# VH-VL binders against Eukaryotic translation initiation factor 3 subunit M (eif3m), part 17

Target 1, 160 residues: Eukaryotic translation initiation factor 3 subunit M (eif3m), of Schizosaccharomyces pombe (q09722r188to347)
Amino acid sequence: DDEQSFAFLLEAVKMDNSTADEAVRELVQRAVNSPKYFFFDDIVTLPPVQQLEQSTLQLLGILSGGMTDDYVSWVAENHAHCQHQKFDEDAIARKMKLLTIASLATQAPNNTLSYGDVAKSLKIDENEVELWIIDVIRAGLVEGRMSQLTKTLSIHRSSY
Key: E = the ipSAE of ESMFold2; O = the ipSAE of ESMFold2 at other seeds; V2 = 0.75 times the mean of E and O plus 0.25 times the DockQ between their complexes.

## First folded at step 7 (VH-VL; framework fv_axatilimab)

Design r1 (from q1 with heavy chain G35A; at its last look DockQ between E and O 0.93; V2 from the best seeds 0.77)
Fold by ESMFold2, look of step 7:
Structure r1 (fold): chain C 160 residues (1-160), chain A 118 residues (1-118), chain B 107 residues (1-107)
Amino acid sequence: as target 1 above (160 residues)
Amino acid sequence: EVTLKESGPALVKPTQTLTLTCTFSGFSLSDRGVAVGWIRQPPGKALEWLANIYWNDDKYYNPSLKNRLTISKDTSKNQVVLTMTNMDPVDTATYYCARIDYGYFDYWGQGTMVTVSS
Amino acid sequence: DIQMTQSPSSLSASVGDRVTITCLASQSIYSYLAWYQQKPGKAPKLLIYAASSLQSGVPSRFSGSGSGTDYTLTISSLQPEDFATYYCQQSYSTPRTFGGGTKVEIK
């Protein structure tokens, strides 16, 4: 089971700050590529992770607190780094859109996130927004109800 | 309409510091995801990338020149400034600024020729 | 640094000809490649990004292809306004590097 294997690896690195470099790099690679892992504060704060290359640390910072455009700017300067580290650029791009919606949801006034604000932040057509909202709900990052009448998401819970 | 224009001295002496300003319109560095870069072209030679600055103030320098280059921006004036220290005759080139969108130079200024001569 | 070797350095062709220009990278660049057109006394203009994607406003007679280390710019039917020098540029690895250029002259 890949989820159990990842959880074991994460706990092993948490328990021992002298963990072998290969294990630390495997942890980071699996976390950034995983369609199911979203909470990068847990990884970026680990002492052996802090010893990694500056480009990797920049990516982890973007994943923990940035938006889609931060990633687009970073990856434009880091394609070779991604190839060397086996970071899946497309998987990360998709993850960043989900994290961006989750971040907007957490900050939404009156627990209401407009489709217009999502479209603007992701630089997508407004008619694409509902598909992304469905995906962010399926990922477990946001719980809420969509309204086509008001073009909004009413937020019941945000985990990000 | 996106436009960029380089300004600075046409002639500098060896060892002087060159300061170039890129003034642009039709976009802003407050727009997320955009950047401005500098590229030079010595007469009859290949283009050489110098530095990029992003909307979020991230900066990238050509490693062979990074100890000589400083890039900065003034978002309110739509300007990016490049300084290059210790100029030498081999630095004689046309200097361009260009907008970066999604990692590619999609709009360029007309360039400014800088000659380094004693 | 990734060296970009561009060929030919110059060529002459007639209006209506199919023109091809090649660019060879010293290592794989995974399609992170752009093509630029530069007319005398003018700034470069982006034609193709990501090896094969046509920039907005560029005529469809321009196309890009290739993978790995070998990339090609094709002009399917050369027009009088296509007289220019063409450059490739990789955006895969820092520093970004350019080819030496191909000057296209009309016969």
Scores: ipSAE 0.718, ipTM 0.882, lowest interface PAE 1.2, mean pLDDT 91
Fold by ESMFold2 at other seeds, look of step 7:
Structure r1 (fold): chain C 160 residues (1-160), chain A 118 residues (1-118), chain B 107 residues (1-107)
Amino acid sequence: as target 1 above (160 residues)
Amino acid sequence: EVTLKESGPALVKPTQTLTLTCTFSGFSLSDRGVAVGWIRQPPGKALEWLANIYWNDDKYYNPSLKNRLTISKDTSKNQVVLTMTNMDPVDTATYYCARIDYGYFDYWGQGTMVTVSS
Amino acid sequence: DIQMTQSPSSLSASVGDRVTITCLASQSIYSYLAWYQQKPGKAPKLLIYAASSLQSGVPSRFSGSGSGTDYTLTISSLQPEDFATYYCQQSYSTPRTFGGGTKVEIK
């Protein structure tokens, strides 16, 4: 029901450029905080969303096309903005790690993504990489097979 | 391994423009997530933040210095440049550059003293 | 702008003393606070970040605590090399602002 109300809200804002400011802000807050929403191009391009604060627009841009380090740099200058907008910094940080793996997977040469490249991009220990890959697969962003022997992910499909 | 060094004029006349260069080693602004900032300290007084520049060229300025500041980088030279216009004797201070990692100033240069007088 | 008020502005202490320095923010800063040490003629050195996290290479006698508007730097047993000026700095809201400093001197 909460997922259905979000989908209704998103569709309403897509259809009506005069949507009330409060509804647009609720849409954005729900999208950035949601552990299940990943496709921010659909939000950042909406005319009513483009009227929001510059800091909010920067975050949406990072979520639509950036990497974890873009977010880490942005949030370091925007803690107060996150508090005021009720953006959950930790939820967004987790989402950015998943989106980063999905982006790396889409760009991976020969559909092979090394654990070393993931660890470097996420700034994590290589022994943590498999858990993050499991999570990105569970999120439906990437399909592939892991190999502990070669320390790689062979990508069958990337949705992002 | 991480070092930063400020360079620029020791003396500037009122109304002139100050240009300071931060040259650093042990890291690069091609390294994702890092930044360099500028902070000043007037003699015997507290520190004042001026500006930050990030690896992705995002820039942040102290609003109280109303259009006086410009920060830029040259990643190939490991340099960050700060320009401050319309200098006044109250701007006399030691100017530091510092690395920003995870939002905090973790390594500082030794500072360069800039005196503004006729 | 968030004003940072440090107290005391100076103190005199002996080697081995427990020293407490207070930093008060003009509004809640949610633990986005750093502590720096500065010796005469030298650049500041980061001691504590995120209010309570100890920077690498900093002795464990330094600790940070607090929340909301009230933050504290504690030196559990003052050493000769700890005589310096200490500054707090908030990273919650732009512009980043520093406290006025606390000078710790030899008694």
Scores: ipSAE 0.732, ipTM 0.888, lowest interface PAE 1.1, mean pLDDT 92
ESMFold2 (binder alone), look of step 7: mean pLDDT 93; pTM 0.940
ESMFold2, look of step 8: ipSAE 0.697; ipTM 0.871
ESMFold2 (binder alone), look of step 8: mean pLDDT 93; pTM 0.941
ESMFold2 at other seeds, look of step 8: ipSAE 0.732; ipTM 0.888

Design r2 (from q1 with heavy chain G35S; at its last look DockQ between E and O 0.93; V2 from the best seeds 0.70)
Fold by ESMFold2, look of step 7:
Structure r2 (fold): chain C 160 residues (1-160), chain A 118 residues (1-118), chain B 107 residues (1-107)
Amino acid sequence: as target 1 above (160 residues)
Amino acid sequence: EVTLKESGPALVKPTQTLTLTCTFSGFSLSDRGVSVGWIRQPPGKALEWLANIYWNDDKYYNPSLKNRLTISKDTSKNQVVLTMTNMDPVDTATYYCARIDYGYFDYWGQGTMVTVSS
Amino acid sequence: DIQMTQSPSSLSASVGDRVTITCLASQSIYSYLAWYQQKPGKAPKLLIYAASSLQSGVPSRFSGSGSGTDYTLTISSLQPEDFATYYCQQSYSTPRTFGGGTKVEIK
């Protein structure tokens, strides 16, 4: 089971600050590529992770608190790095869109996030926003209800 | 309508420092994801990338020239500045600034010719 | 650095001709390639990005193809305004590098 294997690897790196470089790189690769892993503060703060290349640390920082535009700018300068590290650029792009919605939800005034603001932040057509909001709710990052009449998401809870 | 324009000296003596300014309109370096870069072209020769700077102040330099180049921005003036030290006659070229979109140069200034000569 | 080798260095063609220009990268660039058009005394103009995507406002007679190390720009029916020098450029790895150019001249 890849989820169980990932959990064991993460705990092993947490417990041993002298973990072999290859294991640390595998942890990071699995985390950034995983469609189900979203909480990068737990990884960024690990001492052996802090010893990785600046490009990798920049990506982890973006995943910890950045937005889609931060990733788009970073990846435009780092295609070769992604290929070398086996980072899946498209999987990370999808993850960044979900994390961006979660960040917008946490900051939304009056717990209301407009579809227009989501579309602008993700650089997508507004007619695609509903699918992305469903995905962010399914990921467990946001709880709320959509209104197609008002084109808003009313936020009950954000865990990001 | 996106426009960029280069300004700076047309003639520079060997060993002097070149300072070029790119002034642009139709976009801002306060906009997330925006980047502006510099490219040069010696007369009759191919293009060479020099440097670029992002809205968040991330900077990238051609490694072959890294010790000679400094790029900076003034977001309030819509300007990007390139400084190149220790100029040599081989640096004679037309210098362009350009906007970067997804790693590609989508809008260019008309360029400014810089001659490095005694 | 990734070297970009363009062929031919120049070619002569007539209005209406199909023109092809090739660009060879010294290693795989995974379609992170652009094509630019430059007329004398003018700045380059972006034609194609990501190997095959047409930039907004560029005529559909321009197309790009290729993968790996081998890339091609095609002009399906050459027009009088297409006589120019064409450059490829890779954006896969730093530093960004350009091909040496292909000058398309009237026959």
Scores: ipSAE 0.603, ipTM 0.846, lowest interface PAE 1.9, mean pLDDT 91
Fold by ESMFold2 at other seeds, look of step 7:
Structure r2 (fold): chain C 160 residues (1-160), chain A 118 residues (1-118), chain B 107 residues (1-107)
Amino acid sequence: as target 1 above (160 residues)
Amino acid sequence: EVTLKESGPALVKPTQTLTLTCTFSGFSLSDRGVSVGWIRQPPGKALEWLANIYWNDDKYYNPSLKNRLTISKDTSKNQVVLTMTNMDPVDTATYYCARIDYGYFDYWGQGTMVTVSS
Amino acid sequence: DIQMTQSPSSLSASVGDRVTITCLASQSIYSYLAWYQQKPGKAPKLLIYAASSLQSGVPSRFSGSGSGTDYTLTISSLQPEDFATYYCQQSYSTPRTFGGGTKVEIK
């Protein structure tokens, strides 16, 4: 099982700070490409991960605390790095949009996030916003209720 | 309407430091994702990328020149500044600033000619 | 550094001609390529990005194609305002590098 083997790899790297460079790189590659992995603080803080290339560390920092625009700026300077490390630029772009909505939800005043603010932050048409909100809820990052009448998401829970 | 304009000295002596200012309008470096960079073109020769700076202050330099270049921004003035040390006659060129979108230079200033001569 | 080799260095053409300019990269650049037009005494203008995407406001007679190391700019029916020098530029790897240019002149 890819999810179970990833979890074992993560635990192995956590338990041994002398882990082989190949295993550390595989852990990072699988984490950034995975549609199901979102919590990069667990990875960025690992001592053997801190020894990786500056470009990789920048990406992990963006995944742990940045927004979509941070990634768009970074990837524009790092296409060759992504190719060499086998980072899937499109998979990471999708992940960053979900993480951005989760971050906006956590900070939303009165637990209400407007579709306009989502569209602005993701640089998408407002008519695409509900599909992204459905995806962020399915990912388990946000719980809430959508309203097309008011064009808002009322937030019950955000785990990011 | 997006515009950029370069300003600085037209003549510099060898070994001196060049300081160029790019003043722009129609966008801001407070806009997330925005970058401004510098490109030069010696007379009759190819374009050469020098440096760029992002809204979040991330900076990128041409490796062949990075020990000579410093780029900075003043977001409140809509300005980006390039400093190049130890100028040489081979650095004679038209210097352009340009906005960067997804790694491509989508809007350019008109350029400023800098001649390095004694 | 990735070298970008343009051909031809210059060409002469008449209004209405189909013009093709080639750009060869020293290694694969995965379509991270732009085309610029530069008229004498003026700054370059972006025409094509991502190898084949037309920049807003650029006439549809301009098109880009190619993959890997081989890229082409095509002007389907040359107009008087298209006499200029054209440059390709890769944005795949640092430093960004430009081709040497192709000058398109009237016949």
Scores: ipSAE 0.652, ipTM 0.858, lowest interface PAE 1.6, mean pLDDT 91
ESMFold2 (binder alone), look of step 7: mean pLDDT 93; pTM 0.941

Design r3 (from q1 with heavy chain D31E; at its last look DockQ between E and O 0.95; V2 from the best seeds 0.74)
Fold by ESMFold2, look of step 7:
Structure r3 (fold): chain C 160 residues (1-160), chain A 118 residues (1-118), chain B 107 residues (1-107)
Amino acid sequence: as target 1 above (160 residues)
Amino acid sequence: EVTLKESGPALVKPTQTLTLTCTFSGFSLSERGVGVGWIRQPPGKALEWLANIYWNDDKYYNPSLKNRLTISKDTSKNQVVLTMTNMDPVDTATYYCARIDYGYFDYWGQGTMVTVSS
Amino acid sequence: DIQMTQSPSSLSASVGDRVTITCLASQSIYSYLAWYQQKPGKAPKLLIYAASSLQSGVPSRFSGSGSGTDYTLTISSLQPEDFATYYCQQSYSTPRTFGGGTKVEIK
């Protein structure tokens, strides 16, 4: 099972700070490309991971606390690195949009996130916002209720 | 309307340090995802990339010139500054600054000609 | 460093002609390629990004194609205002590098 093998790999690297370079790189590659993995603090703080290339560490930092535009500027200078590491640029771009909404939701005043703020942060048309909100809820990052009347998301829970 | 303009000395002596300023309008480096780069073109020759700086202060340099180049920004003045040390006659070129959006140079300044001679 | 070789170095064509310019990369660049137009005494102007995407405000007679190491800029019907030198540029790997240019002259 790919989820079980990833969980075992993550635990193995957590338990042994001298884990082989190949295993550490596989962990990072799988986490970065996975449509199901969102919590990069668990990975970026691992001592063997901190020994990887600066470009990889920058990406992990963006995934743990950045927004879509951080990724856009980073990837513009790192296409060859992504190709060599087999990082899926499109999968990461999608993940960054979901993480951006989750970050906005966590910081939203009065637990209310406007569609306008989402559209601005993701650099998308406002008419696309509800589809992304559905996706972030389906990913389990946010629970909430959409309102067409106010063009807002009322946040009940945020996991991020 | 996006505009960029390069300024600096037209003549520099060998071994001196060149300082070029890019002043721009119609955008700001407070805008997320945007950058400014420097490119030069010796007379009658191909373009050569020098350095990029992004809104978040990330910096990238041409490795063949990395020891000689420094790029910095002043967001409040809408300026980017390029410093190049130990100038040589081979560095004679027109120097351009350009906006970076999604990794491509979409707007360029007019360029400034810099001649390096004794 | 990735070397970009443009062909031809110059060409002469009549208004209405179809013009093709080729750019060959020394290794695969995965469509991270731009085309620029530079008129005499002027700065370059972006025409094509991502190998085939047309920059806004650029006439539709310009198109880009290619993959791997081999890329082409096409002007489907040359106009008098298309007199210029054209450059390709890869943004796949540092340092970013440009081709040597193709000068297009109107007969």
Scores: ipSAE 0.659, ipTM 0.864, lowest interface PAE 1.6, mean pLDDT 91
Fold by ESMFold2 at other seeds, look of step 7:
Structure r3 (fold): chain C 160 residues (1-160), chain A 118 residues (1-118), chain B 107 residues (1-107)
Amino acid sequence: as target 1 above (160 residues)
Amino acid sequence: EVTLKESGPALVKPTQTLTLTCTFSGFSLSERGVGVGWIRQPPGKALEWLANIYWNDDKYYNPSLKNRLTISKDTSKNQVVLTMTNMDPVDTATYYCARIDYGYFDYWGQGTMVTVSS
Amino acid sequence: DIQMTQSPSSLSASVGDRVTITCLASQSIYSYLAWYQQKPGKAPKLLIYAASSLQSGVPSRFSGSGSGTDYTLTISSLQPEDFATYYCQQSYSTPRTFGGGTKVEIK
């Protein structure tokens, strides 16, 4: 699960629309499970990827533009598909929480995101929010300043 | 407090179409991640799942009944409707609607008995 | 379809007894399993979700365990209100399927 081999695989699939089905499935599986890969629009648009199972395409759409709740309702109907495809449900759930915070940050009025809004969107207890924000910042998706006093994140930059 | 209630005809003739309405309160399909499902239970027999619909209008049907079932929602009325075509006496059952949260049926209506007889 | 085989189909027990009900899935369901209680003329009531998690408001004498294909509902000390039929249900694969039920009766 080396970053170099993933980058090579992604470029290989981008270069050749006739790429073998095994390589396309490996690319998707690694992207979906990776704690470091977040930008799924460049995967969903690949012609070989568009030939995969409808359930897989639905998941990639959620990863490209959805929120945690989209994943929660999808996975409730797709546990067997995840097992068959070797999609790590917990890794995806974590990724969706990070992507949701990044999306909220992009939409935040006055570049200020409240911990309450994060807790509501992630369906978590508010006392867990700060750890998730630290993780979003460490992932490079959001730059900002936390304030426990005001229970907000002041957003300097969102890269998502 | 979450409640659900099924309504529809108690008696249907073979080949007719059954329409059931689930009216609920204490939650809304405007809430992200939530759904409503339909389950039936023939007298003295096991429960059988029919269909689910989610807040985002995603729909899932039991494959053995897929061509006979249609599920829809009216979020403003807090209603979900199930339509089942070509009813047969074997479809005689109590029909339940239930809320889906995190993939489990956590609150159920009291059920409505539907008899299909010639 | 995943078949859910419940055992026993019925049992007789006294108040205070420890009751164990089992479900066997025809393939691994990865703990995506719920247990329901149903009293005559009533809707099922969710007791346990995710194989072992107790639903809010359910007495702690109910517990669930198991993994893979084998799952168990335990009532540690049976109470008068626990005489009912119990169903397991897998939510791993479509279609969702239920066990045949276990009727717990007064001895």
Scores: ipSAE 0.676, ipTM 0.868, lowest interface PAE 1.6, mean pLDDT 91
ESMFold2 (binder alone), look of step 7: mean pLDDT 94; pTM 0.946

Design r4 (from p5 with heavy chain R32Y; at its last look DockQ between E and O 0.95; V2 from the best seeds 0.00; counts 0 for: pae E 2.5 > 2)
Fold by ESMFold2, look of step 7:
Structure r4 (fold): chain C 160 residues (1-160), chain A 118 residues (1-118), chain B 107 residues (1-107)
Amino acid sequence: as target 1 above (160 residues)
Amino acid sequence: EVTLKESGPALVKPTQTLTLTCTFSGFSLSDYGVGVGWIRQPPGKALEWLANIYWNDDKYYNPSLKNRLTISKDTSKNQVVLTMTNMDPVDTATYYCARIDYGYFDYWGQGTMVTVSS
Amino acid sequence: DIQMTQSPSSLSASVGDRVTITCLASQSISSYLAWYQQKPGKAPKLLIYAASSLQSGVPSRFSGSGSGTDYTLTISSLQPEDFATYYCQQSYSTPRTFGGGTKVEIK
């Protein structure tokens, strides 16, 4: 029901460019905090969203095309903004790791993403990489085959 | 080993512009997620934050000094430069640069004392 | 601007004493607080970040606690190298602001 409620809200904002400020802010807050929403181009392009605070627009830009370290730098200067907007900093941090892997996968030469590159980009131990790859596959962002022997992800499909 | 070192003039006359350079090693502003900030401490007084610059060139300034401060970086030289206009004797302080990691100043330079007098 | 009020402004203690320093923020800062140690003529050194997380290389006798507006730095057993001035600093809102300092000196 929460997915259905979110879909109705998104469609309402898309249908009516004069949508009330409260509804636009609720849409953004729910999208940013949701563990299941990943495609922020659909939100950033909405005219009512473009009228929000600069800090919010910066975050949406990071979610649309940035990486984990863009978020780390941004949040270090925006803690008060996140509190005021009810943005869940930890939920966003987790989402950014998944989006970073998806971005790396889309750009991976020869459809092969090394565990080393993932570990470096996320600043995590290499032994944690497989758990994050499982999560990005479960999120539907990447399809592929993991190999412990070569320490790589062979990418069959990436939708990000 | 992470190190930072401030350099610039020890004496500045009132109304002049101060230019300070932070030269660092053991990290790079081409590395994602890090920044460099400037903090000053007048003799016997509390620390005052001035400005931050991040690897992606995002910049943040103390609002009380915003019209007087400019921060920039030269990633190839491992340098950050702070410029402060219209210096006044009240700006006499030790000026520090420091690395920012996850929003906290984890490594500091030794500081450079700047005296503003005629 | 968020004002950070430290207390006491100074204290005298002996080696082995338990020392407690407090920092009061003028509004809630949601644990975005650091503690620094500064010795005369030297730069500050980060001890505690995020109110309670110990920086690498800092002795475990240092600890931080608190939430909301009230924060505390504790030194469980004071050592000779701990005689210094200690500062708190909030990273919640711009501008970042520091407390006035607490000087810990030998009794």
Scores: ipSAE 0.500, ipTM 0.816, lowest interface PAE 2.5, mean pLDDT 91
Fold by ESMFold2 at other seeds, look of step 7:
Structure r4 (fold): chain C 160 residues (1-160), chain A 118 residues (1-118), chain B 107 residues (1-107)
Amino acid sequence: as target 1 above (160 residues)
Amino acid sequence: EVTLKESGPALVKPTQTLTLTCTFSGFSLSDYGVGVGWIRQPPGKALEWLANIYWNDDKYYNPSLKNRLTISKDTSKNQVVLTMTNMDPVDTATYYCARIDYGYFDYWGQGTMVTVSS
Amino acid sequence: DIQMTQSPSSLSASVGDRVTITCLASQSISSYLAWYQQKPGKAPKLLIYAASSLQSGVPSRFSGSGSGTDYTLTISSLQPEDFATYYCQQSYSTPRTFGGGTKVEIK
């Protein structure tokens, strides 16, 4: 299945620095487009991945430790690169919003993240925030409890 | 209200270096996702993009001019600076700075005319 | 570099006329295109982004359309303040490039 084939591809590239360039490019394409893959430090640090185009390396760095606005700035200058590499700009934009919430949750003082801070960071209406928080929890990136009355997320765990 | 204003010399001699400053208000390069770009327009001619700089200090240059251009920012002063070396009479133009939001130039300065002549 | 070819280079029109300006890209730009209006002695003003999205504060008589390589700016009923030069610009690939402009004049 697609999950097993991705896992085998990732392990193959991890095990062998001489992995074929086509396989490395397929790994990156599948990882950036996947709605289920979030941990890009494992990919960006691989030696054969580091031989890819500078624009691809910039994207992987953003996915590894950046925020939504890093991606917004990057993609504004890299639409042609995304088309050439078959990177799905919309899938990546969604992934970046989830990763941004996860980053905010990790850094939240007193393990409390306000809906206002999320809305500001994602540039969305505050009334949309709960849907995004549900998605972050569903993705396994954050564990916590939402409060409509206080407009906050109380964080129990953050995996990111 | 978002405003931008270009400042610098009106006259530059050939081979000299041009330094232009964009001073802006109503936004900050601490505001994530935004940038400032430079565009020029020779008298009666079309617009030509020069360079962009983003809030996170990422920089992009027109490849045809890359060796001549340097862009930098001072976020605390709300300023972006463009330096262009080895000026030639063909570089005579109005120089604009503009805010970049979602990849488009949504607010422009009034422009500053730079003449390159002996 | 992606070349942007605008047509016509100039046109004459009367108040109330429907005006159409075209922009051809030398390769597909996937709707990463903006339209700007520039009046003499003034800076350009963004009208349309993403090929068809109207910028805030721009009158609804302006519209953009197209895909791939072919893009169009339409002014449905020309007003006195619309006499200007119009530029397209692609933001698909570096360097960002502008069309040569279309000057809209009083007939």
Scores: ipSAE 0.545, ipTM 0.836, lowest interface PAE 2.4, mean pLDDT 91
ESMFold2 (binder alone), look of step 7: mean pLDDT 93; pTM 0.947

